# Designs tried in a protein design chat: miniprotein binders against q58433. Part 12

Target 1, 377 residues: q58433
Amino acid sequence: MLFMKYEGEIAIGPVHPTMLEPHRLRLFIEDEIIKEAELVIGVNYRGIELIMEGLPPEKISILSEKICGICSHIHVWCNVTVTERGCDIEVPERAEYIRAIVEELERLHSHMLLFGHAFEVLGFETMAFRAFMIREPIMQILGEITGGRAQYSCPIIGGIRPRCNIKESKIPALLERLEKFEENLKKLLERTVNDPMIMSRIKDVGVLDKKTAKKLHALGPTARGSGIHSDMRKMGQVPVYDNFEFEEIVFDDGDVFSRLAVRFYECFESVKIIRQGLKDLPNLDKRIYNPNYELKEFKPIDVYNEAQRGQVYYSYGLDENGRVRQVKIRTPTATNLACMEAILPGHHVSDAELIIASCDPCFTCTDRMIVVKENKI

## First folded at step 25 (miniprotein)

Design z5
Fold by ESMFold2, fold request of step 26:
Structure z5 (fold): chain B 377 residues (1-377), chain A 93 residues (1-93)
Amino acid sequence: as target 1 above (377 residues)
Amino acid sequence: SKITVEVTIEVDGKTYPFEFEVKSPRRLLAKLYQLVYKLEDNGVKEVEIRVTAKSPEIAELIAEFVKLILERAGFTDIEVRVEGDEVEVRARK
């Protein structure tokens, strides 16, 4: 009997000629069933860490922005926080609130982009367009606050850029626009869960059980879809979030539905955080920057935060000349892709792209390719 | 089966027509963002965009999407017409 196996490769992640390569998943297929998956790591964070060694901390922010085009704010926030904690720099409360508001807006637009992509992969183009249309007002709000097209350089050491201060006169309109977004998000969710064609493609598909998720150290919504509490915003690592009432979203079934549902409900929680933050701003001190600090030597400080894909970790120290040393940066994408690698065998090849997308690995500029390899026994 | 986009921009008193076709919502999003950057970077004050969509429902969604993107690029005089699958947007700063 002739057995044929097919090898497919899906390019995942950003591509940059000098810094970053996409991750790749190689699939070995027999009779349209995935028999084996192999993760090929493309992104080289060690190279980025080496480039950062010996630089002043202000320059690290510029490089941090380039790591991810849709999550640049969290990287800049982590970077400035390392220096702030290491140098004992007090950050005004208003600045921390605005950092959180911008991050939650980033979470909203990123989750909406993923929903649009997932609907497109499933062939539900009208739903994909709905997701993108609902997302655009969030992009508009971000542009108004930060002035950036693709880079949201809001945090600076000791505060935020003056441009990013949210004027009290703008808050009522922002709240109204947020309410409209929330209404449209609710409609999108209802259309999704009430459509048996959509649900049949995402429920009980791509199951990552809790044991495997723990063993492979799943992070973010990937972990939270498998019953694991993993939200750094709830673990005391990002103190400003203690001021907001919100819930960590956790589902237990570990399927594609669960990973997407975590993200859907996180959007509602992000709306709650942004609304509370905007309502609190008028009652806060107006100061957005601490000009009275001095950089000093410090041993490596660990900083954790929660990006839309999961935990982000930054660590470094400063030497006696104010230069960054012992840089370590960790993001959730490679770890979460390893989880998808582990569960892909046994699935029909038609579900592969959806399963991989459900951990939100990042969009790539590299087109997916299929490598066909004939294997005979 | 495809989304066709025809664009006419004005730069320094001259008009420049061009068009593209895309097969997917994600590709349309990418192309429209590229257009917005081009409009902003070159100081374009007038643009006309015509879209032939796959259905009337998609046409209405694209029309609102295009309007929002143009507003972000600083256009404030935006006229939108949707007839069946056809979208016409004319915008001036």
Scores: ipSAE 0.334, ipTM 0.775, lowest interface PAE 4.1, mean pLDDT 82
Fold by OpenDDE base, fold request of step 26:
Structure z5 (fold): chain B 377 residues (1-377), chain A 93 residues (1-93)
Amino acid sequence: as target 1 above (377 residues)
Amino acid sequence: SKITVEVTIEVDGKTYPFEFEVKSPRRLLAKLYQLVYKLEDNGVKEVEIRVTAKSPEIAELIAEFVKLILERAGFTDIEVRVEGDEVEVRARK
């Protein structure tokens, strides 16, 4: 029996490969079955941390926006929050509300990108286009709030940029667009769950059991797809979210379906948060920025938030000269990819791209599997 | 299995053609966004996009998608034509 052994590699990188090397997943395949998987972490946050070391905190925010094109807002928000907490800077409530609204919009558009990519991997190109089209209204809303820049740059130390202030006169139009988005999302969901070809490819595939997910410290929707509560918004780490009624979406089966379903249903919760935020905004104080602060020396402070992919962590101190020290950045991507590494063995190689996609690695630079070595035995 | 895109832009009375080929919806999206950013950065007021799709159904979806992207880029006069696998979009602002 001719056994075909080959090694495949999947590169998983951020949108801007110029700054960060992609992660690589090496697959060892025998007779089209994955026998082993090896994750090589390419993203060197240590390099970014070293670049940030000794800079003013305002410059750290600029650098953090460049780390990821899809989750730029959450990185900036975490950065400014470290300084704000370390220096006891009061942030106006309206600014925190708008930070949350922009984050949930970022979550929505990111999930739509994932759905589009997942449909593409599955060979459902029409559904991929539909997901991308449904995303555009969210991008439009983000453009209207942030001034149409590729980088939102919404948070600043002490609040938000003036251009990111949501005017009351715009709220009705934003709500109408959100309603239309939600309707289209429901239609996409219905089409997906009622397609037996789609469902057969994602159910009972790439199962991350709860025990393994806990052991490997899965985060965010990857953890939630395995029945683990993992949401910094619900754990009191981001106080502004205490103003909103929403559910943490959890599924127990740990398969590709569950990880996708968590994100689908979470989109409705994000819409709910945005609606509540927009409804409350007219009743809040009009201040969006606190100019009355001084930077002071502080020891490193831990800040957590919940990105679309899960927990984001920032920590640094400020020295006597107003320079950041001991910068630490952690994102959920490497941890969640390690969960996929653990579950890939035993699956058919044709499911590898889908399984990896289901943890939402930064897809913009995810290459197809390349055969690196082929041995016919 | 390929999507071919031909773009014609007019800048200061000169016409600049661009052509690219993509194999996937995601790659098409990425290239279209890159195009739109270039259009915005250069103050382009008129663009023509021709797309050859893989099927008539996909052509209709591409047409709608291109329209949405151009609308977001600030184009206000958008003409869309779909014939079989071919999409033609003209936009002005």
Scores: ipSAE 0.547, ipTM 0.860, lowest interface PAE 1.1, mean pLDDT 88

